# Designs tried in a protein design chat: VHH binders against RNA-binding protein 12B-A (Rbm12b1). Part 20

Target 1, 77 residues: RNA-binding protein 12B-A (Rbm12b1), of Mus musculus (Mouse) (q80yr9r283to359)
Amino acid sequence: FYVHLKNLSLNTNKRDLRNLFRDTDLTNDQIKFVYKDERRTRYAFVMFKNQKDYNTALGLHKTVLQYRPVLIDPVSR
Key: E = the ipSAE of ESMFold2; O = the ipSAE of OpenDDE; V2 = 0.75 times the mean of E and O plus 0.25 times the DockQ between their complexes.

## First folded at step 24 (VHH; framework vhh_7d4b_2)

Design o1 (from v1 with S100V W105T E106W; at its last fold request DockQ between E and O 0.89; V2 from the best seeds 0.00; counts 0 for: pae E 2.5 > 2)
Fold by ESMFold2, look of step 24:
Formats: C-alpha cells, sequence, structure tokens
Structure o1 (fold): chain B 77 residues (1-77), chain A 120 residues (1-120)
C-alpha cells in the first residue's frame, strides 16, 4: 500500500512525515523522497504495511505541513 | 554508476567498538539522505540508522539508540557508523544505502556490505 505525497516543502524531513502520520506505524525505511537531476523534489512515496494505516494516511490529504498542504494520492504496489 | 563501498567490519569482543565507513561515488552525495541497514543470519533486513543530506537530522533504531552514532563528511563523500558497546545481537552484515526514487525509477542502491561479528 503506497501513497504519493505531493507539494511537500523542500525542507520536510522524514521526522516531519512520521509526525504527520503519527497514528500509523511508520519507520524511515518506508519513506522514499523523489529526486530529479540529483535534486530533491516536492514528491515522496510512503509504503504502509496494512490497509488501516493506508486509509489513515489518505485521510490526511491537504493537511498543512511546513506551510504547504500535502497532497496525498493512492498508489498500490 | 552509483557505487557504495562499506569498510571497517571485523570480529570483536562484546563491549568493544567499531567504526564503519561508506565511501560513495557516482552521484552527488551531499544531495541525499543516507542509511545504514543490517541483516543477521535468519533475520530480515532492518534499518539501523539514517542521516539527512546535511547531517542535521539523525534517526536510530531503538535497539542501537545511545550506542551507535551515524555521521557524514560531505567533503569526503563518506558516511560513518560509530558502533560502541557492541553486543552479540549486533552481529550482522552492515550495508550503507541510497534509498530514494529518482527519475521515476525505484532506486535501491546498496553496498556489498561489511561483516560485523561480536563474539567472545
Amino acid sequence: as target 1 above (77 residues)
Amino acid sequence: QVQLVESGGGVVQPGRSLRLSCAASGFKFSSYDMSWYRQAPGKQRELVADISYSGGDTNYADSVKGRFTISRDNSKNTMYLQMNSLKPEDTAVYYCAKDVIESGTWFDYWGQGTQVTVSS
């Protein structure tokens, strides 16, 4: 169960994402930031181990993180 | 081509220390978060520690917190893992990793690993 995170601040780190998804069991190895031309983008993917955590994450769509609403779209692996 | 080369492993007695190094080449090291993983015989791979691109944020697995320290030197394209107070449970192959998605492709770059054995 993957979600696609969009519109992230470029200074958002994995600790910030763990806090955003604090109601899930999330560790840093489940978070992958997206790069283009060796530069960080505003995108990331997060893998959730179960349907409950995945649904919880989707429900946080447009939550403000670092002054930007995070867009959270479903992706399944 | 991305290359990651771990070194510094060995056989040590419990309570001793080792310092692992990860030499990186083939990419802009200073742009990427980096991680140390380990895999013990019969166990799944686990995240040990990770460090942000600048070195400003670190994270540790509970099993190593307070004993291990991750660091990096971006001028030398090198990441380190200082392992203090080693226990037999720390016995594993240790891998450094560039664990990101780049150019729409799942990239899972690992070094060859360095063996750490903690035994009496």
Scores: ipSAE 0.350, ipTM 0.728, lowest interface PAE 2.5, mean pLDDT 88
Fold by OpenDDE, fold request of step 27:
Structure o1 (fold): chain B 77 residues (1-77), chain A 120 residues (1-120)
Amino acid sequence: as target 1 above (77 residues)
Amino acid sequence: QVQLVESGGGVVQPGRSLRLSCAASGFKFSSYDMSWYRQAPGKQRELVADISYSGGDTNYADSVKGRFTISRDNSKNTMYLQMNSLKPEDTAVYYCAKDVIESGTWFDYWGQGTQVTVSS
């Protein structure tokens, strides 16, 4: 169960994302930031271990994190 | 090309310490979050610790909290894992990892690993 995070602050770290998804069972190995040309982008992917957490994550769409609404899209896998 | 070379492993008795190093090359090391993983025989590879690009954020697996310390020196393109109070269950091959997504694809870059054996 994967989600695509968009519009992240460039300063967002994995701890910030774990806090955002605090009601899920999320560890850092489930989070990957997207890089381009050796620079952090505003994108990340998160793999959830179960449907419940996945749904919880989708429900947090447009939650404001570090002054930016986080866009959370489902990923078909 | 991306290169990650682990070193510092060995055989030690319980309670002893080891310090692992990861020498990185072929990419702008200071821009990337880095991680240590380990894999014991017959077990899945597991995250041990991770550190943000600047070193400002560190995280640890529950099993190693209070005993292991991850750090990095971006001027030397090197990441470290200080392992104190080692236990037999810490026995594994330890891998340095560049755990990111680039160019729309998942990239998990690993070194060859370094063996850590804790035995009385």
Scores: ipSAE 0.677, ipTM 0.857, lowest interface PAE 0.6, mean pLDDT 93
ESMFold2 (binder alone), look of step 24: mean pLDDT 82; pTM 0.832
OpenDDE, look of step 24: ipSAE 0.469; ipTM 0.787
ESMFold2, fold request of step 27: ipSAE 0.333, 0.291, 0.330; ipTM 0.726, 0.695, 0.717
ESMFold2 (binder alone), fold request of step 27: mean pLDDT 82, 82, 81; pTM 0.827, 0.834, 0.820
OpenDDE, fold request of step 27: ipSAE 0.440, 0.338; ipTM 0.760, 0.704

Design o2 (from v1 with S100V S103G G104S W105T E106Y; at its last look DockQ between E and O 0.13; V2 from the best seeds 0.00; counts 0 for: pae O 6.6 > 2, placed apart)
Fold by OpenDDE, look of step 24:
Structure o2 (fold): chain B 77 residues (1-77), chain A 120 residues (1-120)
Amino acid sequence: as target 1 above (77 residues)
Amino acid sequence: QVQLVESGGGVVQPGRSLRLSCAASGFKFSSYDMSWYRQAPGKQRELVADISYSGGDTNYADSVKGRFTISRDNSKNTMYLQMNSLKPEDTAVYYCAKDVIEGSTYFDYWGQGTQVTVSS
């Protein structure tokens, strides 16, 4: 179960994302920041281990993190 | 080697202004977003403002919006924080920060910090 995170601050780290998704079982290896030309972008992918956590994550759409609303889109894989 | 050196801190009365500077070296400054953090005694370090690599995008903590302005001069490898209408609650050590990527690990690189004290 994957979600696509958009509009992240470039100051957001994996710990911040784990805090955002604190009601889920999430570890650092489940979070992948997207890079372009060796620069980190405002995008990330997060893999959840179960449907419940996945749904919880989707419910946090537009939660403000580091002054930006985090856009959370479902990814079909 | 990455180096960030903050300056411009001091002791001021409420309502006054300060301008902090961060001199960066050891990396391509213009390629990185930069940020200011602050840490008050007994409190956790908090993000104050960030600025995109080009300077075209800025963000601020709610507590400083309308009072602080983050900017940068890439030709001088310098970032600034203009702090107006300072309040006692702004008292903290202010840090310049650069994001660092090592493998799959992301973290911030910090300067030594500069003390800002706002008191009557």
Scores: ipSAE 0.020, ipTM 0.326, lowest interface PAE 6.6, mean pLDDT 88
Fold by ESMFold2, look of step 24:
Structure o2 (fold): chain B 77 residues (1-77), chain A 120 residues (1-120)
Amino acid sequence: as target 1 above (77 residues)
Amino acid sequence: QVQLVESGGGVVQPGRSLRLSCAASGFKFSSYDMSWYRQAPGKQRELVADISYSGGDTNYADSVKGRFTISRDNSKNTMYLQMNSLKPEDTAVYYCAKDVIEGSTYFDYWGQGTQVTVSS
């Protein structure tokens, strides 16, 4: 269960994402920031281990983090 | 070509210390968060510690918190793991990792690992 995070501040770190998703069991190895040309982008992927946490994360779509609404899209495969 | 080379492992008695090094080359080390993982025989690989690209933010597994210290020197392209008060349960192969998405592709770069054995 992956979600695609978009519109992140370039200053967002993994601690900020753990706090955003504090109602889930999220650890840093589940968070992958996206880079282009060796620079951070405003994208990340987060893997959730179960449906409950995944649904909880999707419900936080457009929550403001560092002055930007975080866009959270499902990635199902 | 991305290379990660771990060193500093060995055989030590319980209660002793070791310092692991991870020498990085082939990428802009200072741009990336880095991690230490370990894998004991018959067990799954687990995250031990990770450190932000600048060194300003660190995170530890509960089993090593207070005993292990992760650090990095971006001028030397090197990450370190100081392991104090070692226990037999710390016996494992330790790997450094660059674990990110590059462009549209997941890149999982790991070193070959360094063996740490804690035994009487």
Scores: ipSAE 0.365, ipTM 0.737, lowest interface PAE 2.2, mean pLDDT 88
ESMFold2 (binder alone), look of step 24: mean pLDDT 84; pTM 0.853

Design o3 (from v1 with S100V W105T E106Y; at its last look DockQ between E and O 0.13; V2 from the best seeds 0.00; counts 0 for: pae O 5.4 > 2, placed apart)
Fold by ESMFold2, look of step 24:
Structure o3 (fold): chain B 77 residues (1-77), chain A 120 residues (1-120)
Amino acid sequence: as target 1 above (77 residues)
Amino acid sequence: QVQLVESGGGVVQPGRSLRLSCAASGFKFSSYDMSWYRQAPGKQRELVADISYSGGDTNYADSVKGRFTISRDNSKNTMYLQMNSLKPEDTAVYYCAKDVIESGTYFDYWGQGTQVTVSS
């Protein structure tokens, strides 16, 4: 179960995402930031190990993180 | 182009220490968060520790907290894992990884691994 995070602050780190998703069982290996041309983008992918956590994460769509609403979309793989 | 080479593994007795190194080339090492993973025979590869691009933010698996220390030297394009108070349960092949997604690429970036064996 993957979600695509969009509109992240470039200063967001994995600790910030663990706190955003604190009601799930999330560890850093489940979080991958997207880079282009050796620079961070405002995108990341997060893998959830079960349906409950995945649904919890989708419910946080548009939650403000570092002054930006985080867009959280499902993704197929 | 991207190359990661682990070194520093070996056979040690429980309670001893080892220091692993990961030499990186072929990319701007100082831009990337980096990770150490390990894989024991018959088990899934697991995250051991990760470190932010600047070295200012570190994270550890619960099983190694307080015993292992991750660090990096961006001037040498090298990441390290100091492994203290080693236990038989730490026996595994240890891999360093550029733990990100590169837009437009479909390849994982992992080292060849270095064996750590802790035998009682």
Scores: ipSAE 0.355, ipTM 0.735, lowest interface PAE 2.0, mean pLDDT 88
Fold by OpenDDE, look of step 24:
Structure o3 (fold): chain B 77 residues (1-77), chain A 120 residues (1-120)
Amino acid sequence: as target 1 above (77 residues)
Amino acid sequence: QVQLVESGGGVVQPGRSLRLSCAASGFKFSSYDMSWYRQAPGKQRELVADISYSGGDTNYADSVKGRFTISRDNSKNTMYLQMNSLKPEDTAVYYCAKDVIESGTYFDYWGQGTQVTVSS
């Protein structure tokens, strides 16, 4: 179960994302920041281990994190 | 070795302006997103603004939107923070930061900071 995070602050770290998804079982290895030309972007992918956590994550769409609303899209993988 | 050196801080009255600079070295400046943080006495360090590697994307804390402008000159390995309409609540040590995510580990490089004091 994967979600695509968009519009992340450039200073958002994995701990911040774990806090955002604090009601889910999430570890650092489940979070992958997206890079372009070896530069970090405002995008990330997060893998959830179960449907419940996945749904919880989708429900947090547009939650403001570090002054930016985090866009959370479902990903089929 | 990564090095960030802040400058431009000082003591000003409310409503005045300051321009901070961050001189970067030890890495390819133009390849990295950069940010400004600040820490007031007794408070946690907070993000003020960030800027993409190319300068084409910026973000600001709500408390500074419309007053502060982050910019960079990659040819000079320098990042700036133009602070207008300064308020007493802007008083803090301002830090230049470089984000790093390597091998799944996130960390920041910080400068020594520059003191900004806004008081009547």
Scores: ipSAE 0.020, ipTM 0.330, lowest interface PAE 5.4, mean pLDDT 88
ESMFold2 (binder alone), look of step 24: mean pLDDT 82; pTM 0.823

Design o4 (from v1 with S100V E106Y; at its last look DockQ between E and O 0.07; V2 from the best seeds 0.00; counts 0 for: pae O 4.2 > 2, placed apart)
Fold by ESMFold2, look of step 24:
Structure o4 (fold): chain B 77 residues (1-77), chain A 120 residues (1-120)
Amino acid sequence: as target 1 above (77 residues)
Amino acid sequence: QVQLVESGGGVVQPGRSLRLSCAASGFKFSSYDMSWYRQAPGKQRELVADISYSGGDTNYADSVKGRFTISRDNSKNTMYLQMNSLKPEDTAVYYCAKDVIESGWYFDYWGQGTQVTVSS
């Protein structure tokens, strides 16, 4: 179960994302930041191990993180 | 062409130390967060430690916290893992990894691995 995170601050790190998703069982290996032309973008993918955590994450859509609402969209494998 | 080469593994007695190195080439190393993983026989590969592109943020698996230290030298395109107080359960092949998604490239970039064996 993957979600696509959009509109992230370029200063957001994996610790910030673990705190955002603190009600899930999330570790850093489940988080992949997206790069283009060797620069970070405002996108990331996060894999959740079960449907409950995935649904919890989707419910945080538009939560403000570092002054920006994080957009959280479903992705399938 | 992304290449990652691990070195510094070996056979050591419990309680001893080793320092692993990961030499990176073919990409702008200073732009990327990097990780160390390990895989023991019969087990799944697990995250050991990771470090932000600047070196300012580090994270460790609970099993190694306080014993292992991850670091990087962006001027040498090299990441390190200092492993102190080694235990038999640390026996594994250790891999460095570029844990990112990049347009037009593979999802994971791994080195060949370096064997660490901690004898009885």
Scores: ipSAE 0.288, ipTM 0.709, lowest interface PAE 2.7, mean pLDDT 87
Fold by OpenDDE, look of step 24:
Structure o4 (fold): chain B 77 residues (1-77), chain A 120 residues (1-120)
Amino acid sequence: as target 1 above (77 residues)
Amino acid sequence: QVQLVESGGGVVQPGRSLRLSCAASGFKFSSYDMSWYRQAPGKQRELVADISYSGGDTNYADSVKGRFTISRDNSKNTMYLQMNSLKPEDTAVYYCAKDVIESGWYFDYWGQGTQVTVSS
């Protein structure tokens, strides 16, 4: 179960994302930030281990994190 | 080079309306989501509204819902913000921003902003 995070602050770290998804079972290994030309982008992928956590994550769409609404899209993988 | 130029700001009394414009150049305007931000003195810059590349989807901050309308004309490379029923709390510099829709975007594009002042 994967989600695509968009519009992240460039200062957002894995701890921040785990806090955002605090009601899920999420570890750092499940989070992957996207880089381009060795530069941090505003994108990340998060893998959830079960359907419940995945649904919880989708429900947090447009939650403001560090002054930016986080866009959370489902990914078919 | 990406250019965003805001216009339409001014000084108005509460309850009045303003219409902001953002002229975009240097990129394929119709392919990108766009947004309006604002920053009041001493406060953080906050999202006001965003609009999808096609104009089919819009989103608003709770504080402006029902009063503000974001729109775009892709044939003119222009985005608009119709602001009705303005309040003193709407006083801020309003910025046009290129939004994130493509992988590999790692920085924001902003205009210089336009001042909106609402006061009696």
Scores: ipSAE 0.020, ipTM 0.360, lowest interface PAE 4.2, mean pLDDT 88
ESMFold2 (binder alone), look of step 24: mean pLDDT 82; pTM 0.833

Design o5 (from v1 with S100V E102K W105E E106Y; at its last look DockQ between E and O 0.12; V2 from the best seeds 0.00; counts 0 for: pae O 7.0 > 2, placed apart)
Fold by OpenDDE, look of step 24:
Formats: sequence, structure tokens, C-alpha cells
Structure o5 (fold): chain B 77 residues (1-77), chain A 120 residues (1-120)
Amino acid sequence: as target 1 above (77 residues)
Amino acid sequence: QVQLVESGGGVVQPGRSLRLSCAASGFKFSSYDMSWYRQAPGKQRELVADISYSGGDTNYADSVKGRFTISRDNSKNTMYLQMNSLKPEDTAVYYCAKDVIKSGEYFDYWGQGTQVTVSS
């Protein structure tokens, strides 16, 4: 179960995201920031271990994190 | 070795302006997003503004929106923070920060900071 995070602050770290998704079982290895040409982007992917956590994450769409609303899109595989 | 050197801080009265500078060296400046943080006495360090590597994207804390402007000159390896309409609550040490990836974890590299004091 994967979500695509968009519009992240340039200073968002994995701990910040774990705090955002604090009601889920999430560890650092489940979070992947997206880089372009070794530059940090405002995007990340997060893998959740179960459907419940995945749904919880989707429900946090547009939550403000570090002054930006985090856009959370489902990823189809 | 990465080095960030802040300057431009000082003591000013409310309503006045300051311009901070961050001189960067030891890395390809134009390839990295940059940011300004500040830390007031007894408070946690907080993000003030960030800017993309090209300067085309910026973000601000709500408390400084409309008053502060972050910019950069990649030809000079320098980032700036124009602070207008300063308030006493803006009093803090201001830090320049660079994005760092280490062991798969993202964090910031900090400068030594520059003191900004706003008081009547």
C-alpha cells in the first residue's frame, strides 16, 4: 500500500512524516524521499503495511505540515 | 568541507528592516535547496523560509509571510533574507541551512548563526 506525498516542505524529514502519520505503524525504511539529480524534491513515497494505515494516511490529505498542505495521493500498483 | 556563514544581523527598532546573508562554500551551491531557521531564547528552532535550488520556489512561515523574502544568487553562492517590518517576536539567532543526505536520512547542515534583536 503506497501513497505519493506532494508539496512537502524542503525541510521535511522522516521524523516529521512519522509524526504526521503517528496513528499508523510507520518506520523510516517505509519512507522514500524523491530526488532529482541529487536534489531533494517536495515529493515522497510512503509504504504502509496494511489497509487500515493506508486509509488513515489518505484521510490526512491536505494536512498542513511545516506551513504547507501535504497532498496525499493513492498509488496504484 | 561544507561551510555556511551568516551575516547581517544586528539590533533594530520595531518596524525597521534587516538583510541577512549566507555565504556558502564547500559544495555546489546551485544544486541544493536552502533555508533559514531561527531560534529564540528558551524556544525550539523553527523554520523561517526555504528556497529551491534554482530560486523558483519559496516557502515561508505564517508568522513572516508578507514581511520576509528569501532569495539567492547562485553566481555568488549566497542566500539572502530580507526582513521588513520587524517585530520584537522576530528576535532570535538566525541560521542558514543546507539539505543533507546521510545514511538515507534527510537533515540540515547549519551555520553558526547571526543574532537579530528587535527592541524599542
Scores: ipSAE 0.017, ipTM 0.302, lowest interface PAE 7.0, mean pLDDT 88
Fold by ESMFold2, look of step 24:
Structure o5 (fold): chain B 77 residues (1-77), chain A 120 residues (1-120)
Amino acid sequence: as target 1 above (77 residues)
Amino acid sequence: QVQLVESGGGVVQPGRSLRLSCAASGFKFSSYDMSWYRQAPGKQRELVADISYSGGDTNYADSVKGRFTISRDNSKNTMYLQMNSLKPEDTAVYYCAKDVIKSGEYFDYWGQGTQVTVSS
């Protein structure tokens, strides 16, 4: 179960994302930031172990993180 | 061209220390978060520690908190793992990893690993 995070601050780190998803069982190995030309983008993917955590994460769509609403979309593999 | 070379492993007695190094080349090291993983015989590879691209954010597996310290020196393209108070349970091959996603595919680049054995 993957979600696509969009509109992230370029300064967002994995601790910030764990705090955003604090009611799930999220560890850093489940979080992958997207790079283009060796630069961080405003995108990341997060893998959730179960449907409950995945649904919880989707419910946080547009939550403000570091002054930007985080867009959270489902991703099929 | 991405290369990750681990060094510093060895055989040590319980309670001793080792410092692992990961020499990186073929990419802009200072742009990427980096991780240490380990794999013991018969076990799946597990995350030990990770560190943000700047070194300002670190995270550890519960089993190593307070004993291991991850660090990096971006001027030397090198990541380190200081391993104190080693236990037999820490015996594993240790790998450094570069965390990257390209073109919708998920890639971790891994070194060849360095063996750490903790035994009397």
Scores: ipSAE 0.046, ipTM 0.525, lowest interface PAE 6.9, mean pLDDT 85
ESMFold2 (binder alone), look of step 24: mean pLDDT 83; pTM 0.847

Design o6 (from v1 with S100V W105E E106W; at its last look DockQ between E and O 0.66; V2 from the best seeds 0.00; counts 0 for: pae E 2.4 > 2)
Fold by OpenDDE, look of step 24:
Structure o6 (fold): chain B 77 residues (1-77), chain A 120 residues (1-120)
Amino acid sequence: as target 1 above (77 residues)
Amino acid sequence: QVQLVESGGGVVQPGRSLRLSCAASGFKFSSYDMSWYRQAPGKQRELVADISYSGGDTNYADSVKGRFTISRDNSKNTMYLQMNSLKPEDTAVYYCAKDVIESGEWFDYWGQGTQVTVSS
């Protein structure tokens, strides 16, 4: 179960995302930031281990993180 | 071209310490999260520890918490793994990894690895 995170601050780290998804079982290896031309983008992918956590994550769509609403899209992988 | 070179491995007795280093080149080191993996013979490769691009966030596998410390020096393009209180079960090839998604592909870049052997 994968989600695509958009509109992240460039300063957002994996701990910040773990805090955002604190009601899920999430570890750093389940989070990957998207890079382009050797630079961090405002995008990331998160893999959840079960449907419950996946649904929880989708429910956090537009939660403000570091002054930006985080866009959370479902991904079929 | 991305280059990761691990060093610092060796043969030690249980309870001893080792410090691994990963020299990175071919990319902007300070922009990327990094990690250490290890693979024992006949076992799958597993995450040992990871560190954010700035060094402000670290994570450890349960099996190494309290014993291993991951760190990085972005001015030297180098990542480290301090391994204390080593156990025989820590025996493995340790790999430095660059955490990345590029062009929609989810993968890590790996070094050639350094052998760590813990035995009496």
Scores: ipSAE 0.198, ipTM 0.622, lowest interface PAE 2.3, mean pLDDT 91
Fold by ESMFold2, look of step 24:
Structure o6 (fold): chain B 77 residues (1-77), chain A 120 residues (1-120)
Amino acid sequence: as target 1 above (77 residues)
Amino acid sequence: QVQLVESGGGVVQPGRSLRLSCAASGFKFSSYDMSWYRQAPGKQRELVADISYSGGDTNYADSVKGRFTISRDNSKNTMYLQMNSLKPEDTAVYYCAKDVIESGEWFDYWGQGTQVTVSS
């Protein structure tokens, strides 16, 4: 169960994402930031271990984090 | 070519300390968050600790919190794991990792590992 996070602030760190998804059981090994040309992008992927947490995460679509609405899209695996 | 090389493992008695090093090459080390994982015999790899690209944000597994300290020296392209108050359950092969997505593909870069054995 993966979600694609878009429109992240470049200052967003893994602690910020754990706080965003605080109602899930999320650890840092489940979070991968996307890089291009060795620079951070505004994208990340998060793997959830169960459907409950995955559905909880999708429900946070467009939540504002660091002044930007985070876009959260499903990804099949 | 990304290369990660762990060192500093060994056999120690419970309560002792070890310091692991991870030498990195082939990429801009200072741009990436880095992690230590471990794998005990018969178990899956688990995250031990991770550290942000600047060293300003660290995170630890509950089982090692207060005993292990992750750090990095970006001028030397090296990450460290200070392991204090070692316990038999810390026995594992320890790996450093660059765990990111780059160039549109899922990249998991791992070192070859260093053995840590804690026995009486």
Scores: ipSAE 0.355, ipTM 0.738, lowest interface PAE 2.4, mean pLDDT 88
ESMFold2 (binder alone), look of step 24: mean pLDDT 82; pTM 0.828

## First folded at step 26 (VHH; framework vhh_7d4b_2)

Design l1 (from o1 with W106F; at its last look DockQ between E and O 0.74; V2 from the best seeds 0.00; counts 0 for: pae E 3.6 > 2)
Fold by ESMFold2, look of step 26:
Order: structure tokens, then C-alpha cells, then sequence
Structure l1 (fold): chain B 77 residues (1-77), chain A 120 residues (1-120)
């Protein structure tokens, strides 16, 4: 169960994402930031271990994090 | 071309300390979050600790919290794991890792590993 996070602040770190998804059982190994040309982008992928956490995460679509609404889209397998 | 080389492993008695080093090359080390993983025989690889690109944020697995300290020196392209109060259950091969997505694919970059054995 993967989600694609978009529109992240470039200053967002994994602790911020764990706090955003605090109602899930999320650890840092489940979070991968996307890089291009050795620079951080505003994208990340998060893998959830179960359907409940995945659905919880999708429900947070457009939650404001560091002054930006985080876009949370499902990823097909 | 990414290279990660772990060192500092060995055989030690319970309660002793080791300091692991991870020498990085082939990428801009100071731009990337880094992690230590370990894998014991017959078990899945598990996250031990991770550290943000600047060193300002660290995170630890519950099993090592309070005993292990992750750090980095971006001027030396090196990450460290200080392992205090070692226990037999810490026995594993330890890997440093660059866990990112680049060029639209999932990439795990890790080194060859360094063996840590804690036994009486």
C-alpha cells in the first residue's frame, strides 16, 4: 500500500511526516523522498503495511503542512 | 557509482562498545538522509537508526534507543554509529544505506556490511 505525496515543502522531514500520519504505525524506513539531479523535490512515497493505515493516510489529503496542502494520491501496484 | 563502505565491526563481550563508520562516495553526501540497518542470521533486515542530511534529526529503533547514537560528519562524507552497552541480540551484519527514490525508481543503496558479534 503506497501513497504518493506531492506539494511538500522542501523543508519537510521524516519527523514531520510521522506527525502528519500519527494515527498510523509509520516508521522512517517506509518513507522515501524523491530526488532529481541530486536535489530534493516536493515529492515522496510512503508505504503502509495495512489497509487501515493506508485509508487513514488518504483521508489526510490536502492537510496543510508547513503552509502547503499536502496532496496524497494512491499508487497502483 | 554510489559506494558505501562500512567499518568498525568485530567480536566483543556483552556490555562493551563499538563505533561503526560508513564512508560514502559517488554522490553528494550532504544532500541525503542516511540510515543504519542490520540483519541477523535468519531474520529480515531492520532499521536501526537514521539521520537527516544536516544531522539535525535522528531516529532510533526502540531496541537500541538510549544505547546507540547515530551521527554524521558531512565534511568527511562519513556517518557513524556509536554502539554502547552491546547485547548478544545486537549480533548482526550492519549496513549503511542511502534510501531514496531517484530517476523515478526505488533505489536502495547499501554497503557490503560489517559484522558485529556480541558473545561471552
Amino acid sequence: as target 1 above (77 residues)
Amino acid sequence: QVQLVESGGGVVQPGRSLRLSCAASGFKFSSYDMSWYRQAPGKQRELVADISYSGGDTNYADSVKGRFTISRDNSKNTMYLQMNSLKPEDTAVYYCAKDVIESGTFFDYWGQGTQVTVSS
Scores: ipSAE 0.239, ipTM 0.644, lowest interface PAE 3.6, mean pLDDT 86
Fold by OpenDDE, look of step 26:
Structure l1 (fold): chain B 77 residues (1-77), chain A 120 residues (1-120)
Amino acid sequence: as target 1 above (77 residues)
Amino acid sequence: QVQLVESGGGVVQPGRSLRLSCAASGFKFSSYDMSWYRQAPGKQRELVADISYSGGDTNYADSVKGRFTISRDNSKNTMYLQMNSLKPEDTAVYYCAKDVIESGTFFDYWGQGTQVTVSS
């Protein structure tokens, strides 16, 4: 179960995302930031281990993190 | 080309310490998150620790929390893993990794690894 995170602050780190998804069982190896041209982007992918956590994550769509609403899109993988 | 070279492994007794180094080249080191992985005989490769590009965020596997410390010196293009209070179960080949998603594809760049053996 994968989600695509968009509109992240460039300062967002994995801890911030774990805090955002604190009601899920999320570890750092499940989070990967997207890079382009050797630069961090505002995108990340998160893999959840179960449907429950995946649903929880989707429910957090547009939650404000570091002054930016986080867009959370489902990914079919 | 991307190149990662691990060093600092060896054979130690339980309770001792080792410090691994990873020398990176071929990319803008300071721009990328980096990781240490390890693979024990007969087991799958597992994440040990990761560090953000700036060094401001570090994460650890539960099995090494409180004992291992990941760090980096971007001016030297080098990442480190300080391993204290080593246990036999820490025996593995340790790999330096550049974990990135580029253009929607997951890429893992690995070094050749360095052997860490903990035995009494």
Scores: ipSAE 0.249, ipTM 0.670, lowest interface PAE 2.0, mean pLDDT 91
ESMFold2 (binder alone), look of step 26: mean pLDDT 83; pTM 0.836

